VH-VL binders against NAD kinase (nadK). Designs and how they scored, part 71

Target 1, 268 residues: NAD kinase (nadK), of Syntrophomonas wolfei subsp. wolfei (q0aze0)
Amino acid sequence: MKIILVNNRFKENTEKKAQEIAGQLSALNVEVIIDNGLDEPYAGTVDFIMVLGGDGTMLRAARRYGQRAIPVLGVNMGTVGFLSNIEINELAEYLPLILREEYSLEARMMLEVAVFQQQSLLTRVFCLNELLLRSNSPRMLSFALEISGQKLEPYRGDGLIVSTTTGSTAYSLSAGGPIADPQLDAFIVTPVASHIINKRPLVVSPEREISLHLLEEREAIIGIDGQIKMDFGAENRVLIKRAPHPLLMVNLKAKPFFTSIDRSLQRQ

## First folded at step 7 (VH-VL)

Design E12 (from t18 with light chain S33I; framework fv_ixekizumab)
Fold by ESMFold2-Fast, scan of step 7:
Structure E12 (fold): chain C 268 residues (1-268), chain A 122 residues (1-122), chain B 112 residues (1-112)
Amino acid sequence: as target 1 above (268 residues)
Amino acid sequence: QVQLVQSGAEVKKPGSSVKVSCKASGGTFSSYAIHWVRQAPGQGLEWMGVIIPILGTADYNQRFKGRVTITADESTSTAYMELSSLRSEDTAVYYCARGHTYKTSSGYFDYWGQGTLVTVSS
Amino acid sequence: DIVMTQTPLSLSVTPGQPASISCRSSQSLLHSIGFNYLHWYLQKPGQSPQLLIYLGSNRASGVPDRFSGSGSGTDFTLKISRVEAEDVGVYYCMQALQTPLTFGQGTKLEIK
């Protein structure tokens, strides 16, 4: 058995903890690969991925490994969030269950984002939460949204978010989008500070293809999960689809989504 | 409270096909592999194949190659086993069973359906 | 395919006496991580099979402690320390190391 440990470098004691866990797993004849984010993703076969950190570390792990159909467990190290399942002080208790594969899995849809210059593919990335199109200057954007070949009336404003249901509680929520059950597969399309009356968030089938391009030359960026930033100009087009594979999240402990979000909203 | 509930008994003619259903309740359907096992009268257990709903993939015992198809409908938490070109030798009780893991192998069957008797006769 | 062989194919036991069933595989079921992918099931008359022992030696939930599994690699044993009337049925071992998953022929246990 081979396990990747994904490390959050910016959290206290994460290097030491990763080494401790690697030692425990090696004693059980488990091969361990540590991914601290500095190198390219590990390219070999892997049986399980353990993410040591908060939601940000899980988002990175999902982009790097989410398309490989490998179970991913989020282990929280004290950061509030929605994507971890157990706390670090619980890991020793659950480790035997992990090794015996005594856990359930939850599929979380991901986005496939392809950025083109004319007809040439510039890059393809996957993400768990959302794609954000936004202005990189004080000037508003004018842009076109097309959903499965249907051309909507032009948008004018600061930008647009295309979110998974998992991402419904991230940037989309802040921009006025709905809270979605992450067990549903859907795109949530949420305008950012639209100047067009009645541009509302849309909930659309995950089988749809979403296309975006600028109608005027503007300085804009594409943001992925709030962690990757790419320049976007009038010569560019982005195509968003459901990714071929969902992220397989490990459930060792019940973590009811609705009671968790309810507590979070009561604090705001 | 995990339960696997199968469709009722069937009587089929040689050369026809049968489709047996297995509805899961009480747990996360897509998290687990659903296996199909048959038992001819007075005989032992024979593994037919498996569906992994979360991946949309199936694997089959080569003995049934070209005759068996296993599918899943996640919206109804139901797995199906279809066996075609039926012969009298296919008369058996057909069971669905849940593997404790999403994988095609390694799993132990922690829950079993009640069985569906399929009788193939003229 | 991995071939699973059970012995005996039938046994009759006086209540309170022990029973032992053997299961042999044509190749090792021991995975590099240290687990034997060998599981035991009981099928009571007129019922679906039920899990007894998993990964060679682990007792399934609700299974009485009079049942135990042992062995490694190619040779496995299911023991019942004190047979009771409710233990009547057919016992099957199954390998899950690789597909196709294969069962032993079954061992029928009867009470005298």
Scores: ipSAE 0.534, ipTM 0.794, lowest interface PAE 2.8, mean pLDDT 90

Design E13 (from t18 with light chain S32Y; framework fv_ixekizumab)
Fold by ESMFold2-Fast, scan of step 7:
Parts: structure tokens; C-alpha cells; sequence
Structure E13 (fold): chain C 268 residues (1-268), chain A 122 residues (1-122), chain B 112 residues (1-112)
């Protein structure tokens, strides 16, 4: 069996524990590839991906490996989050089940984001939570939103979020979007500080294609999962679709979504 | 807890097609592969193919060479096996079975349907 | 295709006595994960097959301790330490290393 261990290079204890876990897995005849985020994603075939850390580390793993149809397990290293399934202290208990492939999977939709300059593709990335379009200056944006070729009335404000249902509890929630069951496939389109009072969050079929472009020259950026940042100007457009493959998340332990979010909202 | 319930017996003419259903209950349908295995009267077990609902992909035993199609409807937790151009040699009990993993490889069949007898006669 | 060969094809046992069934594969079923992708099923008369042993030696839930599986690579054995009346049926081994998945011919176990 070949496993990728994804960890956060900037967390001192995480790197040490990744090495310890790699040693333990190697002793059990498991080949281990460590991905600390510094290099390109491992290109070879693997059987399983183990993410050591919080939600941010899982988001990186999803962007790097989520389209390969490989099971991904989130292992919490001490930070609270929604994307981990077990704690690091529980790993030894669940390891036999992992090695025998005795676990259930949840499919989590991902976004495919394609950014164009004129008619030329600049980049294509995948993400688990959301794409954010926002102003990079004190000035509000004016921008166009199209859903499957249907042009909406212009938006004016600080920006827009196009989110997966998994991302409904991330930035979209902070911007006033709804909480969505992550087992549903849908886009959630949430305006950020809209100057137009009647602009509401939209819940849209995942079969739709969403496009965005600026209606006037402004300094703007596209943000992906809060981790990747790209300049966005009036000559750019972005196309957002459901990614070809969902992220396959491993369930070894029941983690009730609604009670978890309810608890989180009481503390926020 | 987990059950696979198949559609009832069928009697078919040579040259026709048959579509057998397999409804899963008590578990997470999309997490698992659903395999189809047949058994001719008094004979052993023969693997026909698999549907992997979470990926939307199917794999087939080449012996059935373009005659078998396996599909799934996740909204009803039901897998289907359609076999066309039926011959008398296709008379068999057809079983659906759940692989413990979403993959075809490594998979052991932890739950089996009750079987569907398909009789092909003139 | 991987060919699975079972011996014997039939076996008659006095109740309380042990039984042993062999399964041989035409190529190694040992995966680089360290597991053998070899599983055993029992089909009782008039019933669907049921899982007995998976990944070479692991006993399925609800299967009595008298059943055990052993072997690695190309040579596998299913043992019943003390045969009981409810053990009557046809035993099949199956490889899941590569498609098409293939079964042995079956071993019919009868009581004397």
C-alpha cells in the first residue's frame, strides 16, 4: 500500500509527527510519500491520502489530489475544524480498517475554476470551498454574473463568492450565505457587501456554468479556498463549473454535521 | 441491517433483453461497488461486472462482450444489470453483491441479494 | 484471466471431524499492500452465497471460530476444525486482484 501524508510545513510539531507516522506505517509495509506543500504534487499512483492538520491542510490536499478519486482522510492535529474525521490519538485504533479499506466514503463536490485573459486560458484550478472575487482597493467593484448564459443585472459591491456546499460554512457563511448540507451538490452564490440591497444569495444547480467579469477597470483579485490569490482585471473572465470528480472523504467515525455547526454557531 | 433486494423472476425469449434491479437499504449506497454474479443451474459462480456509483463508472467481464450494461440510480439506491441478445445458455440465477470498497480490486462481497432467476426458453 | 483451482471438488465428513479445502491461483494474489486478495464464500442449499473469510485469513462478522483461512501468494487453505450440520453447502474461493474477478469451481461439503 502507498499512502501520501499531507502536512503543514509551517507547524513545527506537525512535521515531527508526520515523520513518526511515516516510520510507523513503513514498519507495517506501507510505502509513504510526505507532501509538506513545498514541491509539486506527487505524480505517481497512490492508494490513500492522509491529511495531518486542520481544515487549511485538507483544502490544499483537495486542490492537489481531489480529482484523482483517491480516498482522503482528515486527521486532526489539535485545531478545531469541519474536514477532519479522527484525532491523531485515534489513528492506531483505526489503522487496521484503513489498511483493509474497511470504511465508508462521502463524495464532496469541488469547483473547477478556469481564468481567461481575453480568449486564452491562463489557469485552471480546483477547489473544495469557494472562489472569491473581491476588490483589492477601497473602491467597490462593478461586475457581471452569468448563470448558464443568463445575464443577471449588474452587481456593485466588494465582491462575490461562488461556493460548494462544503464551503457553505466557510467564507460564504461570514458573508451571509446559507448553511448547506455538504452531501447536496449545489453552487451557493453569495454577494459580499453589495451596494444593491436586493442582491440575495443564490442556490444554483451544480450542472450550471457560472461566469464573472468586471464591467469597469478595477484592482481586483480572485481567491481560491482563501489560499491562492490571482490578479483579476477587466480583460479577465472566470468560468466556474462542477469539477469532474468529487473529493472522496473517508468516514471512520460518525461526525454529525448539524450538531457540529450548531455548536460552532453558539461560540461565534 | 444492510439488505440488497432484487426484482422477481423473469422468463424471456431468445434474442430479447432482461433488466434486473437491486435495491440497497440500510447503508450508504454510493460508498460501495455493486457487483453482478451469475450462476447457471448446477454450476459455479461467474462474475459479470461492477458499477461504482460514487465514480459513475462500470467495468465488465469481456465474456459478455457488449451484451451487459450495469447502471445505478443513487436517488433510489438501486443498481441495474441489463443483459441483451439472450440465449438459452444465459438461463441462470443473477445475484447482486456489495463490495466492501468502492473499488473493484481487493473487494470482498459482504452482502448479497437473494438472486433473480432468469429463464431463457423458446 | 487468473484461474482459481479448488481441491477437492467434493468432500464428505462425519460430524465433529475437521475439513480442509485448498485453493490455488495461477498467479500471486499478494498485493503490494501486504494483503492477499483472496476471499472465501459459502453457499448453503437454496441460498445466496455468504462471506466466510476475507483477505486470506480474516473471519467475517458472525462466522464461528471453527472456520479459519490461511496461505499467501498462490496457495490458500480454508479449514473447519469441527464440521457441523449447518456447514453443508458449496465453498468458493475468489480472487479480487484483477478483473475479471474469478471464482474457484466450488467444493461441495456433505455430511456422512
Amino acid sequence: as target 1 above (268 residues)
Amino acid sequence: QVQLVQSGAEVKKPGSSVKVSCKASGGTFSSYAIHWVRQAPGQGLEWMGVIIPILGTADYNQRFKGRVTITADESTSTAYMELSSLRSEDTAVYYCARGHTYKTSSGYFDYWGQGTLVTVSS
Amino acid sequence: DIVMTQTPLSLSVTPGQPASISCRSSQSLLHYSGFNYLHWYLQKPGQSPQLLIYLGSNRASGVPDRFSGSGSGTDFTLKISRVEAEDVGVYYCMQALQTPLTFGQGTKLEIK
Scores: ipSAE 0.433, ipTM 0.760, lowest interface PAE 3.5, mean pLDDT 89

Design E14 (from t18 with light chain S32F; framework fv_ixekizumab)
Fold by ESMFold2-Fast, scan of step 7:
Structure E14 (fold): chain C 268 residues (1-268), chain A 122 residues (1-122), chain B 112 residues (1-112)
Amino acid sequence: as target 1 above (268 residues)
Amino acid sequence: QVQLVQSGAEVKKPGSSVKVSCKASGGTFSSYAIHWVRQAPGQGLEWMGVIIPILGTADYNQRFKGRVTITADESTSTAYMELSSLRSEDTAVYYCARGHTYKTSSGYFDYWGQGTLVTVSS
Amino acid sequence: DIVMTQTPLSLSVTPGQPASISCRSSQSLLHFSGFNYLHWYLQKPGQSPQLLIYLGSNRASGVPDRFSGSGSGTDFTLKISRVEAEDVGVYYCMQALQTPLTFGQGTKLEIK
């Protein structure tokens, strides 16, 4: 068995723990590749991906490896997040099940984001939570939203979020979007501080194509999962589709999504 | 408890098609691969193919490629195997079986359906 | 395709005596993961096959400890330490290293 261990190089305790786990796995005749973010994603064939850290580390792993149809397990190293399934102190108990492939899988849709300058493709990225279009100045944006070629009335405000159902509890929630069952496949389109009072969040089929472009020259950025930022101007457009493959998340123990989100919202 | 329940016996004429169903209960359907295996009277077991419901992908034994189609409906936790252009030598008991893993290979079959007898005669 | 060969094809055993079945593969079933993707099934008369041993040597849930599997690579053995009347049926090995999955021809176990 070949396993990728994904960790955050900027947190010293996660680097040390990744090395300890790699040693344990190697002793069990498991080949280990450590991905601490310094190099390009490992290009070889692997059987399993273990993410050591919080939700941010899982989002990075999903962008790097999510399209390969490889099981991904989130192992939390402190506070429990929404994308981790087990705690680090539980790993030894579950390791035999991982090695025998005795676990269930949950498919989570991902976004495919293509950014163009006029007709030229600038970049193509995948993400698990959302794409954010936002103003990079105090001035509001004026922008066009098209859904499967259907042009909506112009938007005026600070921006727009296009989210997966997994991302419904991330930035989309903070902007007033609905909480969605992550078992559903859908795009959630949530305005950010819209000046048009009747611009409401939309829930649309994941088969739809969503495009965005600015109607006025403004300083704006595109954000991906809160981790990647790129400049966005009136000469740019972005096209958002469902990614070809879902992220395959490993379930070793029940994760009570609705009670967890309910408690989190009550405590805020 | 996990159980695979198959549709009832079929009698078909040569050249026709048959579609056998396999309904899973008691466990998470989408996390597993569903394999199809046949057994001609008095003969051994022959693997026909597999469907991975979570990915919507299927793989087939080359011997049956072009005649066999395996599908799944996750909303009803049911897998289907359709075999076309039937001949007398297709007379067999057809089994569905759950692989313990979502993959097309590596899996052991931890649960089996009761079998569906398909008789092809003129 | 990987060819699976079982020997013997039939055997008759007095109750309480041991039985041994061999399974050979045309290529190694030892994967880079360290597992042998070889599994054993029992088909009792008139019934569906049932899992006995998985990944070469692991006993399936509910399977009596008198059943054991051993071997690695191309040579595998299923042993029954003391045969009981309920053990009558046809035993199959299966390789799951690659598709198409292939079975041995089966070994029929009968009581004398």
Scores: ipSAE 0.177, ipTM 0.683, lowest interface PAE 5.4, mean pLDDT 89

Design E15 (from t18 with light chain S32W; framework fv_ixekizumab)
Fold by ESMFold2-Fast, scan of step 7:
Structure E15 (fold): chain C 268 residues (1-268), chain A 122 residues (1-122), chain B 112 residues (1-112)
Amino acid sequence: as target 1 above (268 residues)
Amino acid sequence: QVQLVQSGAEVKKPGSSVKVSCKASGGTFSSYAIHWVRQAPGQGLEWMGVIIPILGTADYNQRFKGRVTITADESTSTAYMELSSLRSEDTAVYYCARGHTYKTSSGYFDYWGQGTLVTVSS
Amino acid sequence: DIVMTQTPLSLSVTPGQPASISCRSSQSLLHWSGFNYLHWYLQKPGQSPQLLIYLGSNRASGVPDRFSGSGSGTDFTLKISRVEAEDVGVYYCMQALQTPLTFGQGTKLEIK
């Protein structure tokens, strides 16, 4: 078995633990590749991906490896999060099950984001939570939203979020979007501080294509999972669709999504 | 608990097609590979193929390639095996079975359907 | 294709006596992970097959401890320490190292 360990090099505790786990796996004749985020993604074939850290590390792993149809396990380092399945102190207990492939999988939809300048493709990225379009200045944006070729009335405000159901508890929630069962496939389209009366969050089929472009010359940014930022101007268009493959998340113990979100909201 | 329930017995003419269903209950259907195995009267077990519902991918025994198609409907937790160009030697009990893993190989079959008798006669 | 060969093809055992069934593969079933992808099934008369032993030597849930599996690579053995009337049926080994998955011919166990 070949396993990628994804960690954050700049978090000392996580790097130390990754080295310890790599040693344990190597002693069991498992080949280990450590991905600390500074190198290019590992290009070879692998059997399993173990993510050591919080939700941010999982988002990076999903962007790098999520389209390869490889099981991904989130291992929490002791802080609450929505994308981990087990705690680090439970890993030794579950490691034999991982090696015997005795676990269930959950598919989580991802977004494919393509940014164009006129008719030329500038970049294509994948993400697990959301795309954010927002103003990069004190001026509000005026922008057009199309859903499967249907042109909506113009938006005026600070921006827009296009989210997966997994992302429903991230930035979309903060902007007033609904909490969605992550096992459902849907886009959630949530306005950010809209100045237009009756602009509501939309829940849209994942088979739809969503496009955005500015109606006035403004400086804006596109944000991906809160980790990637790209300039976005009036000459640009973004096209959002469901990614070809879902992220395959490993479940080694029961997934208590509803009790977890309920507890999180009560603590806040 | 997990249970695999198959569709009822079929009698078919040579040259026709048959489609057998396998409905999973009591567990997470899409997390596992669903295999199809047949057994001719008085004979041993023969692997036909597998579907991985979560990926929508299938793999087949070359002996049946071009005649067998395995599909899955995650919304109803049901896998299907369709066998075309039926011959008398296709008369067999057809079983679905769950692999303990999502992979096409490595898995052991922890749950089996009750079997569906398909009789091909003129 | 990996060929699986079982011996014997039939076996008659006095109740309470041991039984042994061999399974040989045409190539090693030992994966680099350290596991042998060899599994044993029992088909009782008129029933679907049921899992007995997985990954060479692990008993499936609900299987009595009188059943054991051993072996590695190309040679595997299923042993029943004390055969009981309920053990009558056909025993199959299966390799899962690569597709197509292949079964042995089956070993029919009968009571004398």
Scores: ipSAE 0.159, ipTM 0.675, lowest interface PAE 5.7, mean pLDDT 88

Design E16 (from t18 with light chain S32L; framework fv_ixekizumab)
Fold by ESMFold2-Fast, scan of step 7:
Order: structure tokens, then sequence, then C-alpha cells
Structure E16 (fold): chain C 268 residues (1-268), chain A 122 residues (1-122), chain B 112 residues (1-112)
């Protein structure tokens, strides 16, 4: 069995803990690859991905490996989050189940984001939470939103978020979007500080194609999962689709989504 | 409480096709692989193929020369096995079985359907 | 395809006596994880097969402790320490290392 351990080398103790766990797995005849985020993703075949950290580390793992149909387990290192399933001090208890593949899987949709300059594809990336279009200056944006070929009235404001249901509790929530059951597949389109009073969040079929482009030359950026930033100008357009494969998340332990989000909202 | 319930017995003529259903209950249908295994009268077990509902993919035993198709409907938690160009040697009991894992290999079959007898005669 | 060969093809056992069934594979079923992808099933007369042993030696839920599996690589054994009347049926080994999944030809156990 080959396992990738994904960690964040800049977090306290995570690199040391990853090395410790790699040693324990090697003693069980498991081949271990450590991915600390600095190098290119491991290109070989693997059986399982273990993410050591919080939600940010899981988002990076999803972008790097989420399209490979490999089980991904989130192991919490002490930070409260929504994408981990077990705590680090529970790992030894659950390792036999992992090695025997005795766990359930949950499919989480991902976004495929393609950025163009005129007719040329500049980049294609995948993400678990959202794409954010925002102004990179004090000036508001004027931009066009098109859904499956249907052109909406122009938007004016600070930006727009296109989110998965998993991302409904991230930036989309902060911008006034709805909380969505992550077991549903849908795009959530949430405007950021719109100057038009009737621009509301939209919930649309995951089979829709969404495109965005600027109507005026402005300094803007595209953000992916809050971690990747790209310049976006009037020469650019972005196309957003459902990714070909969902992220396969491992469930070893029941984690009730609705009670977790309810407690989080009450604590503000 | 997990169970797999299959459709009833079929009698078919040579050259026709048959579609057998397998309805899963009591568990998470999409998290597992559903395999199809047949058993001719007095013979052993033969693996036909598998559907991975969570990925929407299927894999087949090449012995069936491309005439087997396995599909799944997640909304009804039902898997289907269709076998075309039937011959008398296709007379068998057809079983669905759940792999403990979503993968095409490695899995052991923790639950089996009751079986569907398909008789091919002219 | 991986070929699975069982011996014997049939055996008759007096209740309370032990029984042993062998299964051989044409190539090693030992995965680099350390597990053997070999599983044992029992098909009682008129019934669907049921899981007995998985990953070479692990007893399935509800299976009595008189059943045990052993072996590694290409040679595997299923043992019943004391056969009971309810153990009558055909026993099959199956490899799950690679597709197509393949079964042994079966071993019929009868009570005398």
Amino acid sequence: as target 1 above (268 residues)
Amino acid sequence: QVQLVQSGAEVKKPGSSVKVSCKASGGTFSSYAIHWVRQAPGQGLEWMGVIIPILGTADYNQRFKGRVTITADESTSTAYMELSSLRSEDTAVYYCARGHTYKTSSGYFDYWGQGTLVTVSS
Amino acid sequence: DIVMTQTPLSLSVTPGQPASISCRSSQSLLHLSGFNYLHWYLQKPGQSPQLLIYLGSNRASGVPDRFSGSGSGTDFTLKISRVEAEDVGVYYCMQALQTPLTFGQGTKLEIK
C-alpha cells in the first residue's frame, strides 16, 4: 500500500508529526510519500491520501490530487474545521480500518476553472470551495455573468463568488450566500457588495457552465480557494464547470454537518 | 440490515437480451461497488463485472465479448446487469454482491442478493 | 487471468471431525501492503454464497471461531476445527488482487 501524507511545513509540529507517522506506516510495510506543498504533486499511483492539518491543507490536497479518484482522509491537528474527519490522537485506533479499506466514502463536487486570454487558454485549475472574482483596487467592478449561454444584466460591485456546496460555509457564507448540504451538487453564485439592490445569490444546476468577463478595464483578481491568486483584466474571461471527478472523502467517524455549522454560527 | 433484492426469474429465447435488477437497502449505495457473479447449473462461480456508482464507471470480464453492460441508478439505489445475444450456455443463476470497498479489485463480498435464475431455451 | 485451484473437490466428514480445504493461485496474491487478497465463501444448498474469511485470515462477522484461514502468497488453507451439520455446502476461494476476479472451482462438503 502507498500513502501520500499531505502537511503544511510552516505549521508548528506538523512536519515532525508527518515524519513520525511516516515511520509508523513504514513499519507496517506501507510506502509513504510526504507532500509538504513546496514541490510538484507526486505523479505516481497511490492508494490513499492522508491530510494532516486544517481545512486549508485539505483544500491544497484537493486541488493537487482530487481528480485522481483516491480516498482522502482529513486528520485534524487541533484547529476546528469542516473538512477533517478524525483527530490526530485517534489515528492509531483507525489505522487498521484504513489498511483493510473498511470505511465509507462521500463524494464532494469540485469546480473546473479555465482562464482565457482572448481565444487562448492560460490555465486550468480545480478547486473544492470556490472561485472569487474581486476588485484589486478601491474601484468597483463592472462585469458580465453568463449561465449556460444566457446573458444576465451587468453586475456592478466588488465581485462575485462561484462556490460548490462544500464551499457554502467558506467565502460565500461571509458574502451572504446560503448554507448548503454538502451532499447536494450545485453551484452557488454569490455577489460581493453589489450596487444593484436585486442581485441575489443563485443556486444553479452543477451541469451549468458559468462564464465571467470584465466590461470595463479594471485591476481585478481571480482567487481560488483563498490560496491561489491570478490577475484578471478586460482581455480575460473565465469558464467554470463541474470538475470531471469528485473528491472522495473518507468517513471513519460520524460527523454531523448541521449541528457543527449551527454551533459555529451561534459562536459567531 | 443491509440487503440486496434482485428481480424475478426470466425465461428468454436465444438471441434476446435480459436485464436483471439489484436494489440495495440499509446502507450507503454509492460508497460501495456492486459486482455481478453468475453460476451455471452444477457449476462454479464466474465473475461478470462491477459498477462503481460513486465514480459512474464499470469494468467487465472480457469473456463476455462486450455483450454485458452494468449500470446504476443512485436515486433508486438500484444496479442493473444487461446481457445481450443470449445463448443456451448463459442459463445460470445471476447474483449481485456488494464489495466492501468502492474499488474494482481488493474487495470481499459482504452481502449477496438472493439470485435471479435466467433460463435460455428455444 | 489468475487461475485458482482448490483441493479436494469434495469431502465427507463425520460431525465433530476436522476438515481442511486448500486453495492455490497461479501468481502471488500478496499485495505490497502486506495483505493477501484472498477471500473464502460458503454456499449452502439452495442459498446465495456468504462470506466466511477475508484477506486470508480474518473471520467475517457472525462466523463461528471453528473456521480459520491461513496461508500467504500462492498457497492458502481453510480449516474447520469441528464440522457441524450446518457447515454443509460448497466452499469457494476468490482472488481479488486483479480483475477479472476469479474463483476456485469449489469444494463440496458433505456430512456422513
Scores: ipSAE 0.072, ipTM 0.654, lowest interface PAE 5.9, mean pLDDT 88

Design E17 (from t18 with heavy chain L55F; framework fv_ixekizumab)
Fold by ESMFold2-Fast, scan of step 7:
Structure E17 (fold): chain C 268 residues (1-268), chain A 122 residues (1-122), chain B 112 residues (1-112)
Amino acid sequence: as target 1 above (268 residues)
Amino acid sequence: QVQLVQSGAEVKKPGSSVKVSCKASGGTFSSYAIHWVRQAPGQGLEWMGVIIPIFGTADYNQRFKGRVTITADESTSTAYMELSSLRSEDTAVYYCARGHTYKTSSGYFDYWGQGTLVTVSS
Amino acid sequence: DIVMTQTPLSLSVTPGQPASISCRSSQSLLHSSGFNYLHWYLQKPGQSPQLLIYLGSNRASGVPDRFSGSGSGTDFTLKISRVEAEDVGVYYCMQALQTPLTFGQGTKLEIK
């Protein structure tokens, strides 16, 4: 068995713990590759990915490895996390099940984001939560939204979020989007501070293609999962599709999504 | 081509703070780590810390005991290093340097800024 | 913190002769990925440092082939097969295995 351990090298406790876990796994004849985020993603075949850290580390792992159809387990390191399945102090209890491949998998849709300059592809990235288009200046954006060739009336406001169902509880929620069951596949399109009174969030088929471009030259940014930022100008356009493969999340114990979100909303 | 351009030299009094900027051009800013390294006159190199925009993470050399803060503004492709409670011993050239986040190499600095001289004197 | 120790701290070399600089770490720099996270930099007088060798033995872009790096774990060596006038400056090793990143004291190379 070959496992990738994904951690954040610049958090001292997670790097030390990753080395400790790697040593334990090696003693059990498991080949271990550590991905601390500084090297290129491991290109070889692996059987399992273990993510040590919070949601940010899981989002990075999903971006790097989510399209490879490899089981990914989130192991929380003691902070609040929504994308982890077990806590680090539970790892010893579940390790025998991991090594015997005795677990279920939950598929989570991902976005494929392609940014163009005119007709040329500039970059392609995958993400688990959302793409955010936002203004990078005091001025509002005017932008065009097209869904599967259908051109909507222009948007005016601070921006737009195109989210997966997993991302429905991230930025989309803060902007007034609906809470979605993460086991459903759908795009959630949520306006950010729209000046058009009747612009509502849209829930659309994951088979649709969504495109965005600016109608005026403005300073704008595209944000991916709150971690990557790219400049976006009037000569750019972005195409958003369902990614070819879902992230395959390991389920070793039940996490009650709806009760967890319900408790979170009571605190807001 | 990648270039890191730092703000100009500064003269500060003990107890004040300084904020040095490092503007990146070329390359993808968010995909790389920006490190800060200082060098006192005639002395060696000392690592101060790093910001990794793609992870939303900053890490610091604890020798500075909460005096150093590193931030990044991806919209302007600019990293900042702020050092507070300045002492005469903080007189140094401060460098920013780019570290790769997506190569088989880890933590090596392929591009360096030109350096910013900060003089702390009364 | 990992302590990096360079020897010698200074050397003078006649052009065309070889030079060798050693770097020792207080603990192994060999990562589970199989790489040694040890890098070499050159700082020429009045200039910013520049990358020479990364991950123990890989020559950086634009660096002449007379420079080579070797070693693993705790002992590393930078060699210059034929020193030229352009090589004058201070050489630093750096470990990047863990934070804080730490440098050796530096080795000043001068031409005779």
Scores: ipSAE 0.000, ipTM 0.373, lowest interface PAE 19.1, mean pLDDT 84

Design E18 (from t18 with heavy chain L55W; framework fv_ixekizumab)
Fold by ESMFold2-Fast, scan of step 7:
Structure E18 (fold): chain C 268 residues (1-268), chain A 122 residues (1-122), chain B 112 residues (1-112)
Amino acid sequence: as target 1 above (268 residues)
Amino acid sequence: QVQLVQSGAEVKKPGSSVKVSCKASGGTFSSYAIHWVRQAPGQGLEWMGVIIPIWGTADYNQRFKGRVTITADESTSTAYMELSSLRSEDTAVYYCARGHTYKTSSGYFDYWGQGTLVTVSS
Amino acid sequence: DIVMTQTPLSLSVTPGQPASISCRSSQSLLHSSGFNYLHWYLQKPGQSPQLLIYLGSNRASGVPDRFSGSGSGTDFTLKISRVEAEDVGVYYCMQALQTPLTFGQGTKLEIK
């Protein structure tokens, strides 16, 4: 069995803990590849991905490996989050089930984001939570939103979030978007500090294609899962659609989504 | 538990600069915005600016026109506020505060640092 | 810039009595999401400010239920149903609809 351990080298003690876990796995005849974010994603075949850290580390793992249809387990290292299934102190208890492949999988949709300059594709990236279009200055943006070729009235504000249902509890929530059951597949389109008081979040079919472009030259950026930043100007257009493959998340124990989100909002 | 711990008090001469630090612990540093707010003795609160550590982007109150620079070091979970060309009117307690969201606006400040007194005197 | 105006600027209350503080904004703080980006903070003597109420009416974690926020658009109110000695300090409203973020002048609450 070959397992990738994804960790965040910038978090205190995570590299040491990753090495300890790698040693334990090797003692059980498991080949381990450590991905601390410094190198390109491991290109070989693997059987399982174990993410050691919080939601941010899981987002990076999803971006790097989510399209490969490999089971991904989130192991929480200290911060409470929505994307981890077990705690680090529970790993020893669940490890036999992992090695025997005795777990269920939950499919989470991902976004495919393609950025163009005129007719040329500049980049294509995948993400688990959201794409954010935002101003990189105090000035509001004016931008066009099209959904499956249907042109909406122009938006004016700080930006727009196009989110998966998994991302409904991330930046979309703080911008006033709805809480969505992550078992549903949908895009959530949430305005950021819109100047027009009646602009509401939209929930649309994941089969839709969403395009965005600026109506005025402004300093703007596109953000992907809060981890990738790209300059975005009036010559650019972004196309967002459902990614070809969902992220396959490992369930080793039940985590009731609605009671978890309710408690999280209570603690705000 | 989230805590913001600021550097100690500073005494500076007019025309010099000061750099105040704010170290975050107990939460996900990269998911939040760090704001800087000052309070002159006996006065109210004044917003100076914000840094979004994950983006490396900052936004400033134009009242400080080119004098304030806010930076962040994600590896140490520390934000910095540097104020240059100091005047006696800059004597104040400087606070860092965590914005509930990564956005430059809309966020409420759920945690505040203990404050750093900066005294500008000759 | 959005201007925030608080009234009164100071008030003295007998312990157990209610207190009410008003905050007015120069433009609507109601966002298209249905939220008002208006937040209330308390600064106790010698301490950092602390969050009391966010998004107009939501109590922050650990804040007693005697504190409540209400209002929408340009008019907001913070109420304390029964003032206790620990409530002494300066109360600030803040708008977060747009930068620069702006605070009211502050309302000083004292116990008689």
Scores: ipSAE 0.000, ipTM 0.391, lowest interface PAE 17.4, mean pLDDT 85

